# VHH binders against Uncharacterized protein MJ0119, part 27

Target 1, 224 residues: Uncharacterized protein MJ0119, of Methanocaldococcus jannaschii (q57583)
Amino acid sequence: MDSWNMKGSKMVDVNEITKYLPGFNCGACGYKRCDLFAEALLNKDVKLEDCPFLLRERFKENYEKLKEILKIKGKIKKEEKYIGVIDGYEADFLLKPLPNECSCRETLLIMDKKELKVGDYIRYRPLGCPIPHFAKIIDEYHGFYIIHVVGPSHRITGEKIEYKDVGIAIVVAFEGIVEGKVPEVGKTVKFIPKHCMMQKVHSGVVVQVEGKRVYIEGIDLKVF
Short names: E, the ipSAE of ESMFold2; O, the ipSAE of ESMFold2 at other seeds; V2, 0.75 times the mean of E and O plus 0.25 times the DockQ between their complexes.

## First folded at step 18 (VHH; framework vhh_7uia_1)

Design yb4 (from y5 with A97V F109Y E111I; at its last look DockQ between E and O 0.52; V2 from the best seeds 0.00; counts 0 for: pae O 2.2 > 2, framework grips, unsure alone 63.4 < 65, grease 25.3 > 24.2)
Fold by ESMFold2 at other seeds, look of step 18:
Structure yb4 (fold): chain B 224 residues (1-224), chain A 125 residues (1-125)
Amino acid sequence: as target 1 above (224 residues)
Amino acid sequence: QLQLVETGGGLVKPGGSLRLSCVVSGFTFSSYYMSWVRQAPGKELEWVSAISGSGGSTYYEDSVKGRFTISTDNAKNTLYLQMSSLKPEDTAVYYCVTYPSEEEWLKSYGISDYWGQGTQVTVSS
């Protein structure tokens, strides 16, 4: 639970602050949970006194310890948090495009199979998402299609781009570069693809890691 | 039928400002979640900003924090993106996208895709 920097200074994180909070998760401070209040304390968005129970004699020692901890905040390493906007879940990392590519790669299983080839533009609805997506096919792999998600630029450009409507497709894999803590092969991870228009947390199982490059299968829109 | 129409794009010099509007018309306007996304040629579709929740909570991608402000006028069914201190890297087509409620999704099944048509923002010297 304890962490230290290279110089032996004690590092403080949200968990250390949360341990000294009353833990009632009562909402009286304006936050539904005490760990959210702890995060707000680190961000200087609130004061210790905003928790009404910390001012009680029962919690005087906790209050004094928290004051000491927060005085050294400038020496602590804040853990980067990746929070999905639409769902509020915490992800382990962001997923960014591969070098020299315009998007993360998604691998699709297309339900309404058509004569599709690399370079085609498609319109599809991901199974489990109500919002149709637009994509360019960049590769084919054993009957699956690898794509880059794009915007519907045909609506404002002079180019005649015909998007083939393939109906429902299943997103079976993502591939990209990790921003954040690099995962281990075999682990279930939570991630946010940078191109996701809803910034929704996705989950899946890591199949391959090379440096920061990862390939993730078993895609689900829910947190594990 | 749901329609989303972006306006307010144009050519602006670095350091300039623009305000984008997204007018939602048709069936019941959803205020659950709306976002601005953007895409430049040859680049990733990028989430820019969102507004959600009953209190109108706002969220921004790090590169636009402090420069862009998202807001709504729910009486006019309009989403805004106020852009200031514009940079050449902000050049893109900007789209508004909404996440439909279950009721709205059922009404519009197969009709709407919940995207606007896009508006071009060009920041050039």
Scores: ipSAE 0.537, ipTM 0.810, lowest interface PAE 2.2, mean pLDDT 80
Fold by ESMFold2, look of step 18:
Structure yb4 (fold): chain B 224 residues (1-224), chain A 125 residues (1-125)
Amino acid sequence: as target 1 above (224 residues)
Amino acid sequence: QLQLVETGGGLVKPGGSLRLSCVVSGFTFSSYYMSWVRQAPGKELEWVSAISGSGGSTYYEDSVKGRFTISTDNAKNTLYLQMSSLKPEDTAVYYCVTYPSEEEWLKSYGISDYWGQGTQVTVSS
């Protein structure tokens, strides 16, 4: 979108695509004109099949030509697959941090809560994962602690941060932004939290959705 | 005791290359899965790459595919991350992390935290 030559180059590409579209300007694809649909194809906003006329025998040659042109230009809308590294299972989506946050939020039931407060740094082992995590407590909610997972940067900076070792904790919820198909409330989903060091598939039940923001409970981390 | 120590970080210009090393003591690589993870100050913790315990299967986050290569040298118990075509967005502390085998986990041991100390990579003009 932002080179001083993009406008001219984009028009040439739009014209090339539009040449092979049906040209009816009918709106059936969601765009009032076929040149707007061509622009949407170049932006990877739509699929060729969103024009219903390209699927008809009359336009078979046009459809195949457009597939070839878009393939060469690298504009085929990419199918997203999310495969766990350690376990090989397919997840429904990645779970990304909320805006300006360093990890998805985890909600923890901590067995040894003595002297914990918002702002504390902790070291915990999630029940179901052998790897201790480092985290910062960012909130408290009905006796649970909400945290961000962080790296142990103090080891190289020399910062005097006391990580309280709280032992085993149960991860009761995740919250973040979906990359992929947004699920419905009540569905059991598989997901990969972006901050997961091993990209392991997790599962849970979606209890809230707002746009791409989801809150997932009933967490199963899968034993390795 | 299991220890993971990263080295090879530094300051490099965009387009440059670095090779990170993670020297491991206290187990054999054939028993573990290992990953590289990174975090810039105030930014998200991000998985970068992983390699299976035998060294056979490799995995990469999309933004580093074709630029980074993960590998092992079993004779030296060392995990590597060869980074090329470095960008300012690659600036971070890089950590190696290992995932213990089921056999290691079922022992009455497991006293390490499975993280390295970290090594700083800075990509800047």
Scores: ipSAE 0.659, ipTM 0.828, lowest interface PAE 1.6, mean pLDDT 82
ESMFold2 (binder alone), look of step 18: mean pLDDT 77; pTM 0.777

Design yb5 (at its last look DockQ between E and O 0.49; V2 from the best seeds 0.00; counts 0 for: pae E 2.7 > 2, unsure alone 60.3 < 65)
Fold by ESMFold2, look of step 18:
Structure yb5 (fold): chain B 224 residues (1-224), chain A 124 residues (1-124)
Amino acid sequence: as target 1 above (224 residues)
Amino acid sequence: QLQLVETGGGLVKPGGSLRLSCVVSGFTFSSYYMSWVRQAPGKELEWVSAISGSGGSTYYEDSVKGRFTISTDNAKNTLYLQMSSLKPEDTAVYYCATYPSDEEWLKYGESDYWGQGTQVTVSS
């Protein structure tokens, strides 16, 4: 891995800044730890003078060194992150389809039950999303329906697929393959389904992990 | 009527180029978010690229960065996807999609905010 624009420029990280902070972790700057303050300095969220100890004679050399470090030309390269395109929120990972499947599996609670069975195609609006989705039912479990999201490909292929319009449905679970750090069971996570047209951050609670395969429940499409 | 119509697909050899167009009618073309999504037979539905926000920021899926360029022509109410250095794995039906504003959703409701798709085939 090489450094972005490193010809004559130096990448500065939290550790380099933290080295010259007082290290008291006192909270006087509004951050509980000095490494959090260092991160805020890199993000330009605070001023160096917000640490009151840096203004004291004892730390005059530290203050001057930090001024020099923070004036480094070139762009500080952050660790790669998964950022929702439409919402700007950070996710913990991307969620990809299971092998040989065309989307993550979603589990739906359908509000206005119709006569539905495995193999049926449906049109639904996820509660919390303005965009109708198209899906194929791949399994049924105690009144819940497990689906693959599909494109409306019937418009191209000319097949006369009838999508049953089931109105609003609640997405109660996702299942797929993690790209990124695999989460622990019981953790609340933020994720982006790879097939999402808006690359919108979702959240939920991890209830099962096997390798990179995860099952996530308690889905929320609005994460703030 | 709200309509999104994709055109510009076709057969092209590896390394070739195509430009997809999505003509939007029935509402103002200053939509908050527009994207290209694709799906090959039996393959995942995948987000490809988006243009979003009042400044028209552009975003790309990693596998297409540097090869595809998303843009708009507001005078023609058209979204474009310029594809170059095409590979066989780019073979798919490409759809344009939009995120409705509150005003548009009130007017069109749960209308489909997807186009009909256009086929791109990259083969020798």
Scores: ipSAE 0.455, ipTM 0.749, lowest interface PAE 2.7, mean pLDDT 80
Fold by ESMFold2 at other seeds, look of step 18:
Structure yb5 (fold): chain B 224 residues (1-224), chain A 124 residues (1-124)
Amino acid sequence: as target 1 above (224 residues)
Amino acid sequence: QLQLVETGGGLVKPGGSLRLSCVVSGFTFSSYYMSWVRQAPGKELEWVSAISGSGGSTYYEDSVKGRFTISTDNAKNTLYLQMSSLKPEDTAVYYCATYPSDEEWLKYGESDYWGQGTQVTVSS
C-alpha cells in the first residue's frame, strides 16, 4: 500500500531508486546488483557517484532525478509545499487558529435566522461541502455570525448542550494565522484551514493582513 | 440508516497503546476517504490521519507519524487507528469521519458523516 505524508510527498523506497539506476548489475560500485546499491543509497552508505555510469552524459537525466529523489544538496532549491489530502491541489499556505482559539474563525451567512446569539452551538452545512459541521458562535458582525468549528462535545462532557440546526450556511470569510508566505492584500489565494476534516484546499481573496493574521473573503470550496 | 460509531478509547499511561475502531453501518463499507480527527478540551480541532482511494493511501499529521497507523477492514465495515507510544498531548476525543460518495449523498443527504467520538486519556 502507498504511504503519503501530510505535505503530499510519497515515501521513497528501494524500487523507486532502482528504476533510475543504469541497471547493469555490474558490481563496479561494490554491490553485486543495482537494487543493493539503491538500498545503500537510502542508508547513506554510498554516494551516487560510486556508480561509474551515472556521471556519463547518457545518464545525466537519471542522475539529476536521483539527486531529487534522495534530496542531495544541489543548485535547485526545494520549498515546503502544502498539498490538500482529499483533493491533491497545492495551496499557498496553511491557515491556523488565532492564538488560544480552537479553530480558524469562519464568518457565516445563516439563511434560517432563528433566535441565535453569541455562545450558542449550531449544526450547519457549509455550502460546497457535504459534511455538516458543529460550531460555537463567538461573535456577530453586521448580520453575519462568527464561529469556531468544534467537535460535538455533548456526549463527552455530560453537559446538556443544544445544537441548533441552521441548515445550509454560506462561509463568507476565514480568519487565521498564516503558516507559510504571508499573502498580499487583494490577491487570490489557496489555503488549507488546519481544522478541516478533509484537509481540502479552499480559495479566496485577501482583504486584510496584519503581521501573519489574515482575513480572507470570496470563499470557494473546491470539490473533486 | 447511516451511523459511524467509535470505540476503543480509554485511560493509558504514557508509552502505552490503544486501538480505536470506527464501525460504519447503513451501507457496504467502501469509503474513498475516511479520517480521524481529534479535539482536547479547550484546544484546537485537529485532523490526525486519513486513508483514501481504492489502493488505501495513508496520510498522517506530522506529530503522530511513525506512532499511529490507520487501516481498514472492509469485511467488517471498520476503520482503525492503531496508536502506540502514546503521549499526554494525544489526550483528546477522537472522531472518525467520511466523505460521502455521490451515491451515499443521494441516499443520506445531510446526515452526520462523523462519529460520536471516543475519549483517549494519556496520563501518569
Scores: ipSAE 0.604, ipTM 0.833, lowest interface PAE 1.9, mean pLDDT 81
ESMFold2 (binder alone), look of step 18: mean pLDDT 76; pTM 0.772

Design yb6 (at its last look DockQ between E and O 0.51; V2 from the best seeds 0.00; counts 0 for: pae O 2.6 > 2, framework grips, unsure alone 63.3 < 65)
Fold by ESMFold2 at other seeds, look of step 18:
Structure yb6 (fold): chain B 224 residues (1-224), chain A 126 residues (1-126)
Amino acid sequence: as target 1 above (224 residues)
Amino acid sequence: QLQLVETGGGLVKPGGSLRLSCVVSGFTFSSYYMSWVRQAPGKELEWVSAISGSGGSTYYEDSVKGRFTISTDNAKNTLYLQMSSLKPEDTAVYYCATYPSEEEWLKGTYGESDYWGQGTQVTVSS
């Protein structure tokens, strides 16, 4: 089974490099085993020529193959696509938090009539996602709440954080920084919020663009 | 009831290794999706790695590729994250997370559980 990163690029792993090393585990390169040397090659801590056996005629073909493999590792960034992990759908870009913020901003319509204010912590389930989220309210806007998604750290730290359970909420907007091609205002886009636990493709309509900062409304979590 | 419990965190020097475990109880471990996410205080909540699909395909965030390995042991109902070549930037609380089972979808009981673990602290410092 192949391993992949979230951008759909195939990674070179230690086993592929170890396959072409001599396999003597002799320590001549400064590492007791060849798999440790392979790991050091991936980390760029050593060069191929530090294994003296790769320089011998017997291993010329192995040496040339390893040069090819290691050059490919250094050139992986040509044409990457953004593929949702849980859904397999292609997105136009990743959406990152604004500088010094812990998540993209989400704007919520909360149907629970409980009293809520800036600074409150909430537990909610986004309509279209089965996973409850934890969030801090950072602002209010015309009956909507702007939030940061947070981890439920209160379970470890012993801090007295009360999460108000507001049930199902509708995510009506996202705001963040584009990684990828910056979209045009008015376009329907597909994106993956970096903080998403599922790396699920979202869609929406771009309402505002300022450099790489975008504001997206009309959110749909079930794009296929 | 679904529970996810992470262990294996601790203090380690740069370049060190740790193995995180997430023990799952309260329903079938054969859920479609398992992941690790992390958050340092005041920093972004960040997806790290996942195992997804019936074939157990593995996925990694760019900054951990080649250093972290995600795996499962279905007999022990356990998700693992093997971390090597640890850097100070890896300091965070690590959570495991999952997706509702097919049975929970059919019964309409999804969203009653948190699907997040309790978290385990990893600290990488000289």
Scores: ipSAE 0.490, ipTM 0.786, lowest interface PAE 2.6, mean pLDDT 80
Fold by ESMFold2, look of step 18:
Structure yb6 (fold): chain B 224 residues (1-224), chain A 126 residues (1-126)
Amino acid sequence: as target 1 above (224 residues)
Amino acid sequence: QLQLVETGGGLVKPGGSLRLSCVVSGFTFSSYYMSWVRQAPGKELEWVSAISGSGGSTYYEDSVKGRFTISTDNAKNTLYLQMSSLKPEDTAVYYCATYPSEEEWLKGTYGESDYWGQGTQVTVSS
């Protein structure tokens, strides 16, 4: 393992920032030297504006360059791992709803053959999850039902809504927008649907990709 | 029978504070996993915060981190969400939610309860 490279990389980053600082080593920012201020900037302990000289006309170009550099490094440093809250597993990405939709789409195989139509509200328990869900059917495809997960509307809207209790259903697919690295078709992925009340890691196989929109099948809700 | 009852919602101005409470009954309150979720009309159902594990580790969705604090009082069987620096974007119905106990999971009795409460409305408006 190349441990010198890690220390060298930190010093290179500090030197890159210091190159554009005024270099007066005056202490006005709270640090005795400008290279210490540069290190503090990389650690997000201070703001650029804490150096009073960077706001002066002489250093206007330096200030703008430093904003650009720190913006890039800030984006890299702000990227976090996606860790399931209830299970502690690492996911590859978060799955968000499609634009203007209230949840990721789920495709259900419903075991109880009740008469169901688009627009119906249902109560179901996903196989592999102990938590009953409330959903609205938004589409139907070859005997499968596409749904949005919703809250229990009779508690939210004050309107009386007849929920059809369909018992256990199998979640066949998820569809949504990737937050994170977009996977390739055919990959087995781990993901957290943003609507999940437990932030639990799910897994499945990517079947379709269009930009950041993905369709995932082979769903396992018990990854823990 | 498990019941979760949320209280403490109301109308507040931007920048204001509210403390939500969730009283749990019919269930041994253990702080194993308790969470707050929210939904505004026509918007995402959104996980907000959780307290989990034997040490009571706390977790927050990015947009509320630093503004909201989750806590429990096991003697009162109560989960709290202290909300500060409220924004119009925080307007929603807030629910507390939990996971079945290990005993309920092992006995297979977990399908009878909803594991989340009736909700309490928070409205942030000038």
Scores: ipSAE 0.482, ipTM 0.774, lowest interface PAE 2.6, mean pLDDT 80
ESMFold2 (binder alone), look of step 18: mean pLDDT 76; pTM 0.777

## First folded at step 19 (VHH; framework vhh_7uia_1)

Design yc1 (from yb1 with G110A; at its last fold request DockQ between E and O 0.71; V2 from the best seeds 0.00; counts 0 for: pae E 2.1 > 2, framework grips)
Fold by ESMFold2 at other seeds, look of step 19:
Structure yc1 (fold): chain B 224 residues (1-224), chain A 125 residues (1-125)
Amino acid sequence: as target 1 above (224 residues)
Amino acid sequence: QLQLVETGGGLVKPGGSLRLSCVVSGFTFSSYYMSWVRQAPGKELEWVSAISGSGGSTYYEDSVKGRFTISTDNAKNTLYLQMSSLKPEDTAVYYCVTYPSEEEWLKSFAESDYWGQGTQVTVSS
């Protein structure tokens, strides 16, 4: 059985080891069944030579194949877990920025609108988060503003950038690249944006998928 | 009035060490979530490390595990980031950020960013 992880590496399953064992389930190795011995081999709790039948001429090729297999990392299939730091909940995936972008894209509905244009820098508080964010507007669409989250670096560089304080804004969408299992359109998902300062689990509904690129709407910063 | 002030940045060679400090004032410095984030100009805003909970649980982004150590000193109202084995990829402005208590959120929301001003770390040959 061929099983692959996200890096394209073949992961070794206990079943792959078991099929090269003699299969007698005799207990001579200290385990009542050969699949239990296979699991112990993956955990490096025993040696191949603890099965006395693998040392026999009949099983010489099996023994050599098992030596090759047991050098493979990822001997037991495991999915990566994404756990929010502040809330402890499990997310379905990590959301990364699009290539060469400094954060996931957020789409904002700004509660107390000012005269805003692409290229402006803003300070906003996401509804549902106590921490003000700093952002650059990168696009506008019918009153929604697409932004990158940035740090307030002007405070130490002396660069004269006016951050317009727009007060409360609702984050209505996220866009980014999935690290993890790519979701289906229409599913409610839990995710952690990589740029999140709190590493907090967010939720939303997937509305578009292209490869690993996803658009998520119906955003809530609090896991439901 | 809440203030967070980072210090300890500077220019170091690859393999060097720095200790960043974030002195907190006007805030009840206790076992809340506090974090370090960083950003190089035009690059990704990146969460680096956090400390949370009453027991001081610590968390690290994968690329800094084993090289950076986050800690606090309640007596000095200070968050630290001890940085070792520094690499050019660590070059950035580093910010301390705090997640406020309910009391402090209600008290200070309009007056505070919950961010420090930042301190520049430059790792260069």
Scores: ipSAE 0.577, ipTM 0.821, lowest interface PAE 2.0, mean pLDDT 81
Fold by ESMFold2, fold request of step 22:
Structure yc1 (fold): chain B 224 residues (1-224), chain A 125 residues (1-125)
Amino acid sequence: as target 1 above (224 residues)
Amino acid sequence: QLQLVETGGGLVKPGGSLRLSCVVSGFTFSSYYMSWVRQAPGKELEWVSAISGSGGSTYYEDSVKGRFTISTDNAKNTLYLQMSSLKPEDTAVYYCVTYPSEEEWLKSFAESDYWGQGTQVTVSS
């Protein structure tokens, strides 16, 4: 039943609005094309009356139909865009933490020969990012360390937690939940990890998908 | 050495306001992007807001749009987060974080960690 409600909430889109607009693409409303005006109507950025032609008698029926269509109380369909804040690039999706986890999982290759174990707190700089990260090791796999990114809360709470400084580490994988279109295995994707402090676009190759849960390898912290 | 120090946190009731400050020493804002991030114990590390060092572009997480305003005072090398209409969900330690320019990064690579110490915001009745 919920699937049909979600399909029903997608029934009004730009194309349905555009077909009842006059279609002159004249710019009188402040938008160069009528489909741009239709998008602005869906976003509640403008009023129907901002198109001067809809106020004329020949478009009376169009105006009344558009009033009825725009009264729909269901969800307004809108294309989601994911734009990196610091870099301005478009990503395919956001990557969120797994349920009840404090960050996406990162898998690190750590070059420092320091002994590390699950539960340790580390400070590392990801190769390709100038900002040191703080993390808790949550698992180990064949010499790689899986971590959650955390803030350095010990600085304000006074907790006696020693963060081991491991220097530069390579982020070899990300794992999390997709917000957006779920990718196919084998595709190169652009994504923004929700825990990223600068909301920077990352890229990699999807190697596993389970529902919305994805595992991404071949990580590049810089998109170009 | 680049240093970031947050102040202005505290206990406030729902609907109240606070202004967080992040005083930066060592470099100028005009060549950096600055962010506020937050984390409550056991909860997700969340990006909240960002601003270019020149103050030309501002960005907000959806849940804080219209309630929070990020700004800078270049004369004081200070980043601000004006928080209003505060909710219990806003309870967290707030950190300021900076993304250095290549030139500053090359000069100070080993000497800076680009994070403040944090300031606690608690919203409760």
Scores: ipSAE 0.561, ipTM 0.808, lowest interface PAE 2.1, mean pLDDT 80
ESMFold2, look of step 19: ipSAE 0.488; ipTM 0.787
ESMFold2 (binder alone), look of step 19: mean pLDDT 79; pTM 0.804
ESMFold2, look of step 20: ipSAE 0.476; ipTM 0.774
ESMFold2 (binder alone), look of step 20: mean pLDDT 79; pTM 0.807
ESMFold2 at other seeds, look of step 20: ipSAE 0.569; ipTM 0.826
ESMFold2, fold request of step 22: ipSAE 0.473, 0.451; ipTM 0.764, 0.743
ESMFold2 (binder alone), fold request of step 22: mean pLDDT 79, 79, 79; pTM 0.803, 0.804, 0.804
ESMFold2 at other seeds, fold request of step 22: ipSAE 0.571, 0.458, 0.535; ipTM 0.813, 0.755, 0.792

Design yc2 (from yb1 with F109Y G110S; at its last look DockQ between E and O 0.32; V2 from the best seeds 0.00; counts 0 for: pae O 2.05 > 2, framework grips)
Fold by ESMFold2 at other seeds, look of step 19:
Structure yc2 (fold): chain B 224 residues (1-224), chain A 125 residues (1-125)
Amino acid sequence: as target 1 above (224 residues)
Amino acid sequence: QLQLVETGGGLVKPGGSLRLSCVVSGFTFSSYYMSWVRQAPGKELEWVSAISGSGGSTYYEDSVKGRFTISTDNAKNTLYLQMSSLKPEDTAVYYCVTYPSEEEWLKSYSESDYWGQGTQVTVSS
């Protein structure tokens, strides 16, 4: 195969890997088909040895050829595309947490305000989302609360944490790191927060950009 | 009302496998989507995978695509996450979370927790 020639760099694709896999599509490696396993090999998500059949004498030559091919890191040429799970809409980018933070920051307008302070844990339902969220308040801003979304880990650890149930809250802003093309200030964008349990497309207006860090206001779960 | 209980977590070596289960009550598979999410203490809360309750469509975040398989067993009213080629980065509490499809959206969401209790997966040494 011309992909085996190490005289010059070549891009390896899924088809070149798949030709040398056993082809049983048996699922033993955790993938339903061998071409899916080939894609995972190129992404370095798995090792050759995760296919139990490649370790057998019958496939010794295949295994050695695949080791040689995989020395040349391949790229999967796909158009970058971010699709919401339940709504099917295309987003412009994913929004990831700031470094060392457990979620994108959300800024909340809380309808039924209790005595709330930084450090409090709350349970709230975002207007437009059926899933109650658990969160920690990390800051206050002009009567709004900035939070990290967290899982209810106390249920498995047994730690006694008081979650104040604040009912319905409106998410008025998101802050995070763009995965994808960084938008310009003033642009209306569609995005998926990585912590979103529905992977639902959100929309809003970019009001600040610093590198890949963006602050988005005017949040709506109805995509326009 | 929806009730979700996860099991199947445990300690496993890198490269190992686990199958997580989520037993569901008060759920109509054709009317709901089911998700796995995960979080280690102080780390990012991450969506992992989702499936329609009827088993029609499956979705995976990029880092688990091809290593994890989400599925359902209607006879057992159970959601599964088959995890293979486990890495230390997969260490977390895994939660099953549900959300109603459009048909069920107004009927039940305001009265439910929508989350399971969690099950710990630890991939070490």
Scores: ipSAE 0.554, ipTM 0.784, lowest interface PAE 2.0, mean pLDDT 79
Fold by ESMFold2, look of step 19:
Structure yc2 (fold): chain B 224 residues (1-224), chain A 125 residues (1-125)
Amino acid sequence: as target 1 above (224 residues)
Amino acid sequence: QLQLVETGGGLVKPGGSLRLSCVVSGFTFSSYYMSWVRQAPGKELEWVSAISGSGGSTYYEDSVKGRFTISTDNAKNTLYLQMSSLKPEDTAVYYCVTYPSEEEWLKSYSESDYWGQGTQVTVSS
């Protein structure tokens, strides 16, 4: 079986460049993390010598390897990446709302439950986020409340909507549709809910998967 | 008390342009993280764009890349969203949202919600 000639460009990605950088994430090059510097190198926005450690004797081999890698002509390959805007961490996927819903579903443990019912509008501060959220209760489950996050549209429409201020609530679960690689049940994942105003990376454990629909519990706003 | 007030919305034809402004009034203007989000009635709440970090890095949702530009003017305590090539799908109430500074958080924890009032953008023929 004869091989065929492949004429084209090789793709170089950020991970290959980052592999040979010192990895100190020190900011000396003007970028807070070495993977951001690697992206700038790939885009030819900076010089290798902008990392002062690459000029040291202990990194001479790394420097020479990076020169070889960066001389590769051709299409720059950008893998689909989900980077948290406020925190800079990489997530495994985005989480979108279920069809015809206005946000991912959040399941809340509300410390000050008051007299709450399905259809109520609430204002809550998620434990771990300084920004109050506005929401509509869409279901009740074993003392938890399932909600959609909404904007405070009553401020501009003039519609008379009274929201109940429930103070601090804990978000114990998210549910939505995966954009990206669908995870397996039992895995710890990092994700960005599409409705998140900060596009912050969240984490949790996948409890249920049905096609691209996932239910994630053990929500933690801090990545490891 | 921190207040955010959006202006610049209105009715435009498809392909038109608008410039949204968010004027921040308060003792401390925070530029660490400022964002635009939007929602149409019965539709998803959607993050649109943000400006973040010490260098003022800008970020955009895929559907608005190349059409919208976020910027700030520190002298005027104002966040902007320049919108061009507008489509009917861009119809929504647009809100500015900010991450509070340490000083603002400590001073106004229970009094501010860090959201603007909203401004309506309607794109229709």
Scores: ipSAE 0.621, ipTM 0.823, lowest interface PAE 1.7, mean pLDDT 81
ESMFold2 (binder alone), look of step 19: mean pLDDT 78; pTM 0.789

